# Ledger of designs, part 295: VH-VL binders against q9vpl3

Target 1, 224 residues: q9vpl3
Amino acid sequence: RGKINIQRPKAPHYERARVVAVTQPKYPELPKAKSCFKTRAERTQQQQENPYNEIIAREVRNWLDHSRLVAFFHLSSITADDIFRVRVQLHKQNLHLKSYGSKIIEQAVKNTRYEAIVPLFHSNHCIVFSPDPEKTAALLRIVRRVPQMVLLGGIVEETMLSRNQLVAYAQMPGLHAVQAQLVQTLSQAPGHLIQQLQAHQNSFVQVLDVHAKNQMNEETPKST
Below, E stands for the ipSAE of ESMFold2; O stands for the ipSAE of OpenDDE; V2 stands for 0.75 times the mean of E and O plus 0.25 times the DockQ between their complexes.

## First folded at step 11 (VH-VL)

Design C85 (framework fv_imvotamab_arm2; at its last look DockQ between E and O 0.30; V2 from the best seeds 0.55)
Fold by OpenDDE, look of step 11:
Structure C85 (fold): chain C 224 residues (1-224), chain A 120 residues (1-120), chain B 112 residues (1-112)
Amino acid sequence: as target 1 above (224 residues)
Amino acid sequence: EVQLVQSGAEVKKPGESLKISCKGSGYSFTHYWIGWVRQMPGKGLEWMGIIYPSDSYTRYSPSFQGQVTISADKSITTAYLQWSSLKASDTAMYYCARLDYGEYFGFDYWGQGTLVTVSS
Amino acid sequence: DIVMTQTPLSSPVTLGQPASISCRSSQSLVHSYGNTYLSWLQQRPGQPPRLLIYKISNRFSGVPDRFSGSGAGTDFTLKISRVEAEDVGVYYCMQATQFPYTFGGGTKVEIK
């Protein structure tokens, strides 16, 4: 009696196959479970109608309006613990890490000067807010240690900056430092001018003094 | 450090008005929501409403709509919960809590609570 | 309103033993934004509530690692791996996915 190949059972006899086919319980096609996956459109529509959108949008707008530094980051496979650590570090620098849904951001910035940021929010993202633009360098220093945070761009002093521009900005001396340098330079200018103006006079006096001394030496009779 | 400090315990009679306070410190008061939560004696927590101190936008739980008024004074970083006419059923512990939608989407810091006792 | 149901009502636990608290919502807590806004709060006797876990499984600052949250959709669990004396109190789940925000009835954790 040949070993029953359990892996490839011989097709049953035609009559048996018919009986099996007819006796197979026709499970009513489970109503196509309305794919719990609301189409992107349905989700979008529901998001638009969600009362939360307005509420949260208010908060987002408030942060944007009161921040002089805003940085946008893509998050790549970052854990909650990692985010927390980063948040703590940022917070110590008065940098506030927030995460909002893309639709909330869209609603918050709609018909505002910030509308240009919408394309940055395609995936997992976070925003860092600060009232101090001088903290840009500190921000970049902190996030450099977090490879999961990818800088996308930012807003500094109401100006939208690309990633590269933001990096460049962070490398620049602070406005106050530049101003101080300028003041120093300007304060030295009069002194230099005075020195230059007096230089000729001083030189002339020196030459005259030398001449006077030479004349005095010539007039001193060699006492034999 | 983030702190919410609430006003002291209150003992009132039915029909009296009351306003309790919650002062925030250690953070930007105008950027975070403040919520009020009721806890009746020996009972659980009940969400009452929230306020955004920046513009005083307020939302109430349906159960508390019209029963209480939530307000804020951002100049002194203080939120308020008030009753125009107290009932004995208003006897409870009231907590204020900070809410941020950008991080926790929950109440992350809580006040110490204000006990309100309404008795005839 | 979303009804939050916690079980058990009381959880007597021996020190050093694990504890588990369940929270069920009457509706899915998955928000349209994709997140699930379920939080766990701890209220020690005579103290205000304290945030332990947010968004199902994230520990709040200062929360010991013995606390963990899990779940999805409508079923959520708070676990304490090793109960300590300081863990005595009432634990609440809270949903913030829909207004009004609602709390579970609470679970009292006690030491046997």
Scores: ipSAE 0.800, ipTM 0.898, lowest interface PAE 0.7, mean pLDDT 87
Fold by ESMFold2, look of step 11:
Structure C85 (fold): chain C 224 residues (1-224), chain A 120 residues (1-120), chain B 112 residues (1-112)
Amino acid sequence: as target 1 above (224 residues)
Amino acid sequence: EVQLVQSGAEVKKPGESLKISCKGSGYSFTHYWIGWVRQMPGKGLEWMGIIYPSDSYTRYSPSFQGQVTISADKSITTAYLQWSSLKASDTAMYYCARLDYGEYFGFDYWGQGTLVTVSS
Amino acid sequence: DIVMTQTPLSSPVTLGQPASISCRSSQSLVHSYGNTYLSWLQQRPGQPPRLLIYKISNRFSGVPDRFSGSGAGTDFTLKISRVEAEDVGVYYCMQATQFPYTFGGGTKVEIK
């Protein structure tokens, strides 16, 4: 028999609702037979170590490692036709629109310097990858016509940028902006590099704080 | 623009080895999975396995584990399906297809197929 | 393994009439993040398969509006609102929610 009710979240799954309404209860099931059923603890451990999620995380790691531009967006409700049109426009500019589950992204960035991006993926989201950081201006121009995609920040040439920093980067001559950032990174002491990493984390926290204030709070109760 | 071009039809005898190819073009070959699918004469589709060309990581269907080898050469953007010893039951059409977990989560582009005939 | 069962095995249809193909899975196809990874493929006579529908209901590039997908959980449907001569072929559902990936047995659509 399938366990359909265990794996089918209710319609308001993208907004936090009553725990009972959104989160399916994980009841401890008494074993009926050793051959037919695993214990709840064994099932949970096996699901947590599911090699399928690692396969998908491998793809995410590869895109992160080989993309000089990565942009993170919050994705509001959007029709399949509209997102398809945006994807086509982006693809013409060598910009690749992707979406992955938050657990998979967490697993992909675990033990990397990108681990700080995980909080960005607690809401409905998408990511744009490109090997060409000069396409940042084209990306932002296309997305400005798509209010359902809200820029959260990005990574350019392995440097994490806030929303405002990414917008500023898009307006600069690309080579000069990259060279300036590289010179600053190379000329700083190790303590300054640690401070920059802490500032990137603060930038992501700032983005999340702005996101919370902009009525995208998942914890806001619905009217009864 | 995205293309998967497979090698030509093969006629073989039982016990012979065979390696068929699937060349990808028009996309970043190392960023997408390649899967192999068998179609027996007059039958449906069977998933054989997938490979990630970036690092050659592979997963096989249990039905095909140990019976075929899936490989890739990213320098020439080519994936391979290989038998060390063909059987008459290997007579089928074989397709390669591209897999994308970030957009379509399925096989979005398919090769033209390679007919393999194994007869005495 | 998830068994995918398609009905009918064949669907002879008069031109311009609708066709409906059912696909049922032996267990839920809903992934832990809420997506259902069910695809529909079309294989025209003498051609390789091609993607029609992904994630239950999303049409792939170049697929006409007369194709639509629906369903949830274990029960899925592909509909062709007005069958045209070019729609002749075999249609397969496929799940990619877990390994091994599995296909339905196929449904042959033909003009009578």
Scores: ipSAE 0.711, ipTM 0.867, lowest interface PAE 1.2, mean pLDDT 79
ESMFold2 (binder alone), look of step 11: mean pLDDT 93; pTM 0.948
ESMFold2, look of step 13: ipSAE 0.660; ipTM 0.845
ESMFold2 (binder alone), look of step 13: mean pLDDT 93; pTM 0.948
OpenDDE, look of step 13: ipSAE 0.597; ipTM 0.805

Design C86 (framework fv_imvotamab_arm2; at its last look DockQ between E and O 0.23; V2 from the best seeds 0.50)
Fold by OpenDDE, look of step 11:
Structure C86 (fold): chain C 224 residues (1-224), chain A 120 residues (1-120), chain B 112 residues (1-112)
Amino acid sequence: as target 1 above (224 residues)
Amino acid sequence: EVQLVQSGAEVKKPGESLKISCKGSGYSFTHYWIGWVRQMPGKGLEWMGIIYPSDSYTRYSPSFQGQVTISADKSITTAYLQWSSLKASDTAMYYCARLDYGDYFGFDYWGQGTLVTVSS
Amino acid sequence: DIVMTQTPLSSPVTLGQPASISCRSSQSLVHSYGNTYLSWLQQRPGQPPRLLIYKISNRFYGVPDRFSGSGAGTDFTLKISRVEAEDVGVYYCMQATQFPYTFGGGTKVEIK
């Protein structure tokens, strides 16, 4: 009895092959197992729909809207420890150092007046917020000691400033100081005006007095 | 100093309404999220939801969605957690906490907690 | 929902000895923007939770310095270098990478 070649079974007789083909249980194609593996696209989409981004974006927007001073910095090879130290120093000055992802920033400022800042966030970056624009000088002083923080620009009083402009702004006397000087100058103006007006009157009176004295001297008869 | 001060302990019956409060001080209330966390007796922490006081934007945990209402009054720097109808299962300690995404992640400051007891 | 699993449930520790707590997430805690939102909380008996450790970029920070955090992705560890009496309490990990935020079940640290 010839060894049944199990590896290459002889093709069954045509009729048997037909019967076997027809009787082969058509196992319903197992529903393509919805690959529990959400495609990267689905994960990305789910991640895109992550309400988290909206939440953070909202926060960023709020900081932007309520800050009178915003400064943007590039971070070059800075350690987390260094950032923390700087943050503490800034916080003491009511300066708030925040770090957000570039995509979050993009989402936050999309279709807003701040959209122009998006190109600044192409690398590692941080933002410093302050309600007080007069803290600009303090900010720059602190950051000067941190070479890893490079000033890119900022927003002061709703005006976008370049790095150079921001530096220049920091060097200007505070608005209050300037205002005080102005008030002082203006307060002196009336005094000067009064002096000038009085000067003419006084001069006139002096001339009249001299004239009166001269007349009196002429009328004094030389009592021989 | 940053502080969150919560309202006092509450003892209620099932079916009653309750509103507890969390007052923030020592920081810009409108710039930080406030979250509510439940801790049932002898159990772990459960995140309930968060609110952004600036615009009262709120997000809930699915488990608490529709069960509670989180609100805030920025004028008095206070956040609220409210039940329309309390259940015995609502018996727990409730914490409010400040959340910041910009500096570091986490609930960095916590209220002292409000114990809510619901018993027939 | 992301499930946070902490081990051990209880950690009896001798004073002065180190302690280690593990937290595993059912999913990666790396956000789409690259940040990992994981924090460790300490809750002492009868007190509210306190933020203990937080992650900035790839580094964990915490107060006091005896506490350190490590890990990435799905596996995180809290270490206490020298356990003190004041360290008694329940420790929780928390993820905020995805809604809803979820806490670990907690690890009770006790003194032997």
Scores: ipSAE 0.420, ipTM 0.717, lowest interface PAE 1.2, mean pLDDT 85
Fold by ESMFold2, look of step 11:
Structure C86 (fold): chain C 224 residues (1-224), chain A 120 residues (1-120), chain B 112 residues (1-112)
Amino acid sequence: as target 1 above (224 residues)
Amino acid sequence: EVQLVQSGAEVKKPGESLKISCKGSGYSFTHYWIGWVRQMPGKGLEWMGIIYPSDSYTRYSPSFQGQVTISADKSITTAYLQWSSLKASDTAMYYCARLDYGDYFGFDYWGQGTLVTVSS
Amino acid sequence: DIVMTQTPLSSPVTLGQPASISCRSSQSLVHSYGNTYLSWLQQRPGQPPRLLIYKISNRFYGVPDRFSGSGAGTDFTLKISRVEAEDVGVYYCMQATQFPYTFGGGTKVEIK
């Protein structure tokens, strides 16, 4: 088969593309495309031609859906040995360091509550996922010794927090009491869960903000 | 410590069914892909397919589509490779391996292998 | 399918001397955002494969400094700076840039 008749067909699903590959001759194509000025229609078509990114996005969505703590970092150049040691330290605290391509993040959060995080991934980055929001303090302590990782912000209990808000959250006493209150609220309001969760989520953020301001004034003398 | 422990060696006749297992431990099983790799006697490695245990999404190599079934039971952190009707050409060592796209983007941990012998 | 071609097929080497293994892909392995998903595996006699190098040049944890990877595009190299007895075995390159994932044919490193 000396000549390629057509490049990869625009198949909507990998299994269907596999069937086409078996029954029809085709030339495999690299999934990478260099960034250029394209319309949304062209970008959507490019995505359909490269379903590999959607498979990886499945992993990203799973991490997001099962993480009560997500932290975003800018990542400077770092050796493989150093990043592995950081990853091991984080793993001991049930903190999972990951990095994904920006296009994959866009696909993972499209049409979700988390679309706002996409601009954070225009540069070198990494993400830390955890099911344990109480581990935020441990995360910040570990990363403090890693200047290559610069905190940009995070998500706690499905709420986007700025860098300063996340730092304040990490210093908050009574996290167990806040978690207990959320569980109690969910148990008591089955019929109005959505409305009550929205109200409690807003209240939770406000309580954290007030608590963080109060704690910063009490815990950080000017001379220290 | 991340471990993948596979079921023991199997001796079968052509036409028999077989299901071999790969149990993951020491990590969040549902957040990582499990791939299956065949190594025929004295030969190299050949990718068969992968599964995402969280939702059982699977992808097969064209060479193995319709020849095997890959499945997982996340409640017991176990992935499976299954034949409905074995052939003598299925005699090989079968490995499971963990795949992560957020770290190493490759098969970082491997099972010990399951030797399958199909003799006529 | 991306064909991965390794050379040499066999690499006899004296203990303490360097070894070099080449891997060539039929297509560029560069994926989105500049990463190239080329890994190197080691399979010691009678053992399963293990990860040595990921993303061309990054050593996996516990892999000695004598192993290094390099390359770009379609041409990749695994080097062992000073071969030791435990380095005997078969080395495979593997691409994860697209499905189906494919391996090189293997390079046997042996002493003497």
Scores: ipSAE 0.762, ipTM 0.885, lowest interface PAE 1.0, mean pLDDT 80
ESMFold2 (binder alone), look of step 11: mean pLDDT 92; pTM 0.943

Design C87 (framework fv_imvotamab_arm2; at its last look DockQ between E and O 0.28; V2 from the best seeds 0.51)
Fold by ESMFold2, look of step 11:
Structure C87 (fold): chain C 224 residues (1-224), chain A 120 residues (1-120), chain B 112 residues (1-112)
Amino acid sequence: as target 1 above (224 residues)
Amino acid sequence: EVQLVQSGAEVKKPGESLKISCKGSGYSFTHYWIGWVRQMPGKGLEWMGIIYPSDSYTRYSPSFQGQVTISADKSITTAYLQWSSLKASDTAMYYCARLDYGDYFGFDYWGQGTLVTVSS
Amino acid sequence: DIVMTQTPLSSPVTLGQPASISCRSSQSLVHSYGNTFLSWLQQRPGQPPRLLIYKISNRFSGVPDRFSGSGAGTDFTLKISRVEAEDVGVYYCMQATQFPYTFGGGTKVEIK
């Protein structure tokens, strides 16, 4: 790891941070104390060998891997009694409220497509996990009465959704398969979605026609 | 509703092997850690180790490293504590308990305990 | 290893009177990236431990309001405002902030 910055303030030079990582000046070592302090190298070595963060990251990865719904919230000040009541209400709907440190989240999603969620955890937060993506509406109904929990976005069927996309997903009537197909379409580039709206009937018919022709090939895996 | 049911009491002789079980029900077994805790007769609680059944990752207390084996079979939602060669000093009550780090409860549900008696 | 020291070792109390149990850790239980995993357990005679208090001061489900926890850093307290006959047993503090997880030595609460 290239940055040795324990106890020292971070470099103030945001304009060249990416290039500076390669050319970072050698920092003076901290004065060595007999027993009360460690050198920067010793602290860095100890952090690299601390298995506790990896243990908690395993739990986070397991929740992410087995949850078809994940919702991220900013959490403002709330009493332990109030958050406990919310947790109980969510649990009745198979919605699991959890909270983890930002470095733990970063370690859990390293080398995955979910690395993009890391910035969401710079502030106080909580996460709701569920195997049941159809419970998104129940989730939003419960947290609507909890102003301390502010929805930031989520993951549905392994697709990252913005706040507005997740709210739209929750309002959709109909079958799980239709909701999953729409989530995939909404997560595509904005230009593709705009073209579909502009071509209304033809675009909708063309998407359905391509989908139907793929189903006529019986050798292909089952799809809707 | 959440339950951890342990196997029954055991009476063994020194040198014998033993494997005791802890069956979880009423929750998603693979999402929670299972810890093992020893209570020697008339004494307090000692943490022996912890396992994550999803991937079988284990950590042992230094006092128990190499002395026991912790394992799990997630297909039957069961965790195990095993000795290859029992000693008289292994006479104790053994508990399993579950834990996760995202709710901050600590060990929230405990098994009923398995009494292991090792005597000549 | 974090040593958890409980006092008193025995707390005989009159029915309906308060009891107070202290737990001191050898190191701070606040870790860098999470909350403090300091809990209190109750073990009634002949029964397994059960969770009373989590995260220093929060009552677990089904725990009567006569139980309260407090503290910070290295010093923690469990209080029973009005001891009842069913409160007889041994109480343990526990930390799960770092390995190995450790328990206090226990405090026996008895009706005198």
Scores: ipSAE 0.653, ipTM 0.836, lowest interface PAE 1.5, mean pLDDT 79
Fold by OpenDDE, look of step 11:
Structure C87 (fold): chain C 224 residues (1-224), chain A 120 residues (1-120), chain B 112 residues (1-112)
Amino acid sequence: as target 1 above (224 residues)
Amino acid sequence: EVQLVQSGAEVKKPGESLKISCKGSGYSFTHYWIGWVRQMPGKGLEWMGIIYPSDSYTRYSPSFQGQVTISADKSITTAYLQWSSLKASDTAMYYCARLDYGDYFGFDYWGQGTLVTVSS
Amino acid sequence: DIVMTQTPLSSPVTLGQPASISCRSSQSLVHSYGNTFLSWLQQRPGQPPRLLIYKISNRFSGVPDRFSGSGAGTDFTLKISRVEAEDVGVYYCMQATQFPYTFGGGTKVEIK
């Protein structure tokens, strides 16, 4: 009795095949499980119900508009805990670290003066905002300790700066310091002028005094 | 430190108007959303709505749409929740909370709550 | 509206023992941008709610490491590795993926 090949069963006799074909229970096609994949329409509807992009875009725009210092960073393999630590440090300096998706940024800055920042948001990024441009040096000091944060560039006083320019800016004395120096210099100028003018007069008086003394000494008769 | 301080408890009669307040401090008030949450006695939390103080953009829960008004005065860093005509069913604890969509997308800081009692 | 269902309603726990709270959403909480906006809140007796976990598994500032969040899609879990006396209260899950934002019914954690 030939070994029943269970892997390739011999085709049944024609009549048996016909009976098997007819007696095969036609299981109602299980209703095509509504593909757990929400149709594009359903997704769109959900998006409409939560205007996430609009809400966040509004926030991003508000930060940009009210910040005098904005710095853009690439994040490389940074943990949430690390970000939190950095955030705390930055916050102590009135620096606000925020993270937004690239699409949100794009929407937020579309048709605005900030549109040029869009190319900076290619991967994981964060933004640091500050109302004080003088905090640039503090920002750079803090982030230098965080190798996972790579400075890409920034906006200072509505001017876009490259990474190098931002670093250079941070090294410059603050505007107030420069102004103070200028004022000091200017305030010294009149004093110096007065001193120079008086110096000649004083010198002249001294010369006259010496001359007068010499004359007096010559007129003193040697009392024999 | 971030703080939200709410106005004191209110006892009102049905039909009366009420405006409660939430003052934010310790952060940039104009950059964060404020939400209001209702908690009826012995019940859970209910989201009422949110406001962006910078421009007073507001969104309401459908259940609270037209029932309450959320507003803000950024000059004094205060958000408001108001009723034109209170109902007994409005008796609840009301919380204001800060919402940051950029970082947490959740209510990260909460006020102490304002108890509103509406009784005849 | 997205319905958030928490289980159990009450969780009596012995001090030092772990606790687990489940939250199920009626719909996926995955936003179109790929984020899942699920948060866990703690409300101690007589106090306002406090944020514990945001975006499923991230601990908020000042939250002890004994708290952890996990889950995906429609099923989420808050775990307390070792319950302490201060952990007594009601815990809420919250979704912010879709308006209106909705909370779970709450789970009361009590000490046995």
Scores: ipSAE 0.512, ipTM 0.759, lowest interface PAE 1.0, mean pLDDT 87
ESMFold2 (binder alone), look of step 11: mean pLDDT 92; pTM 0.940

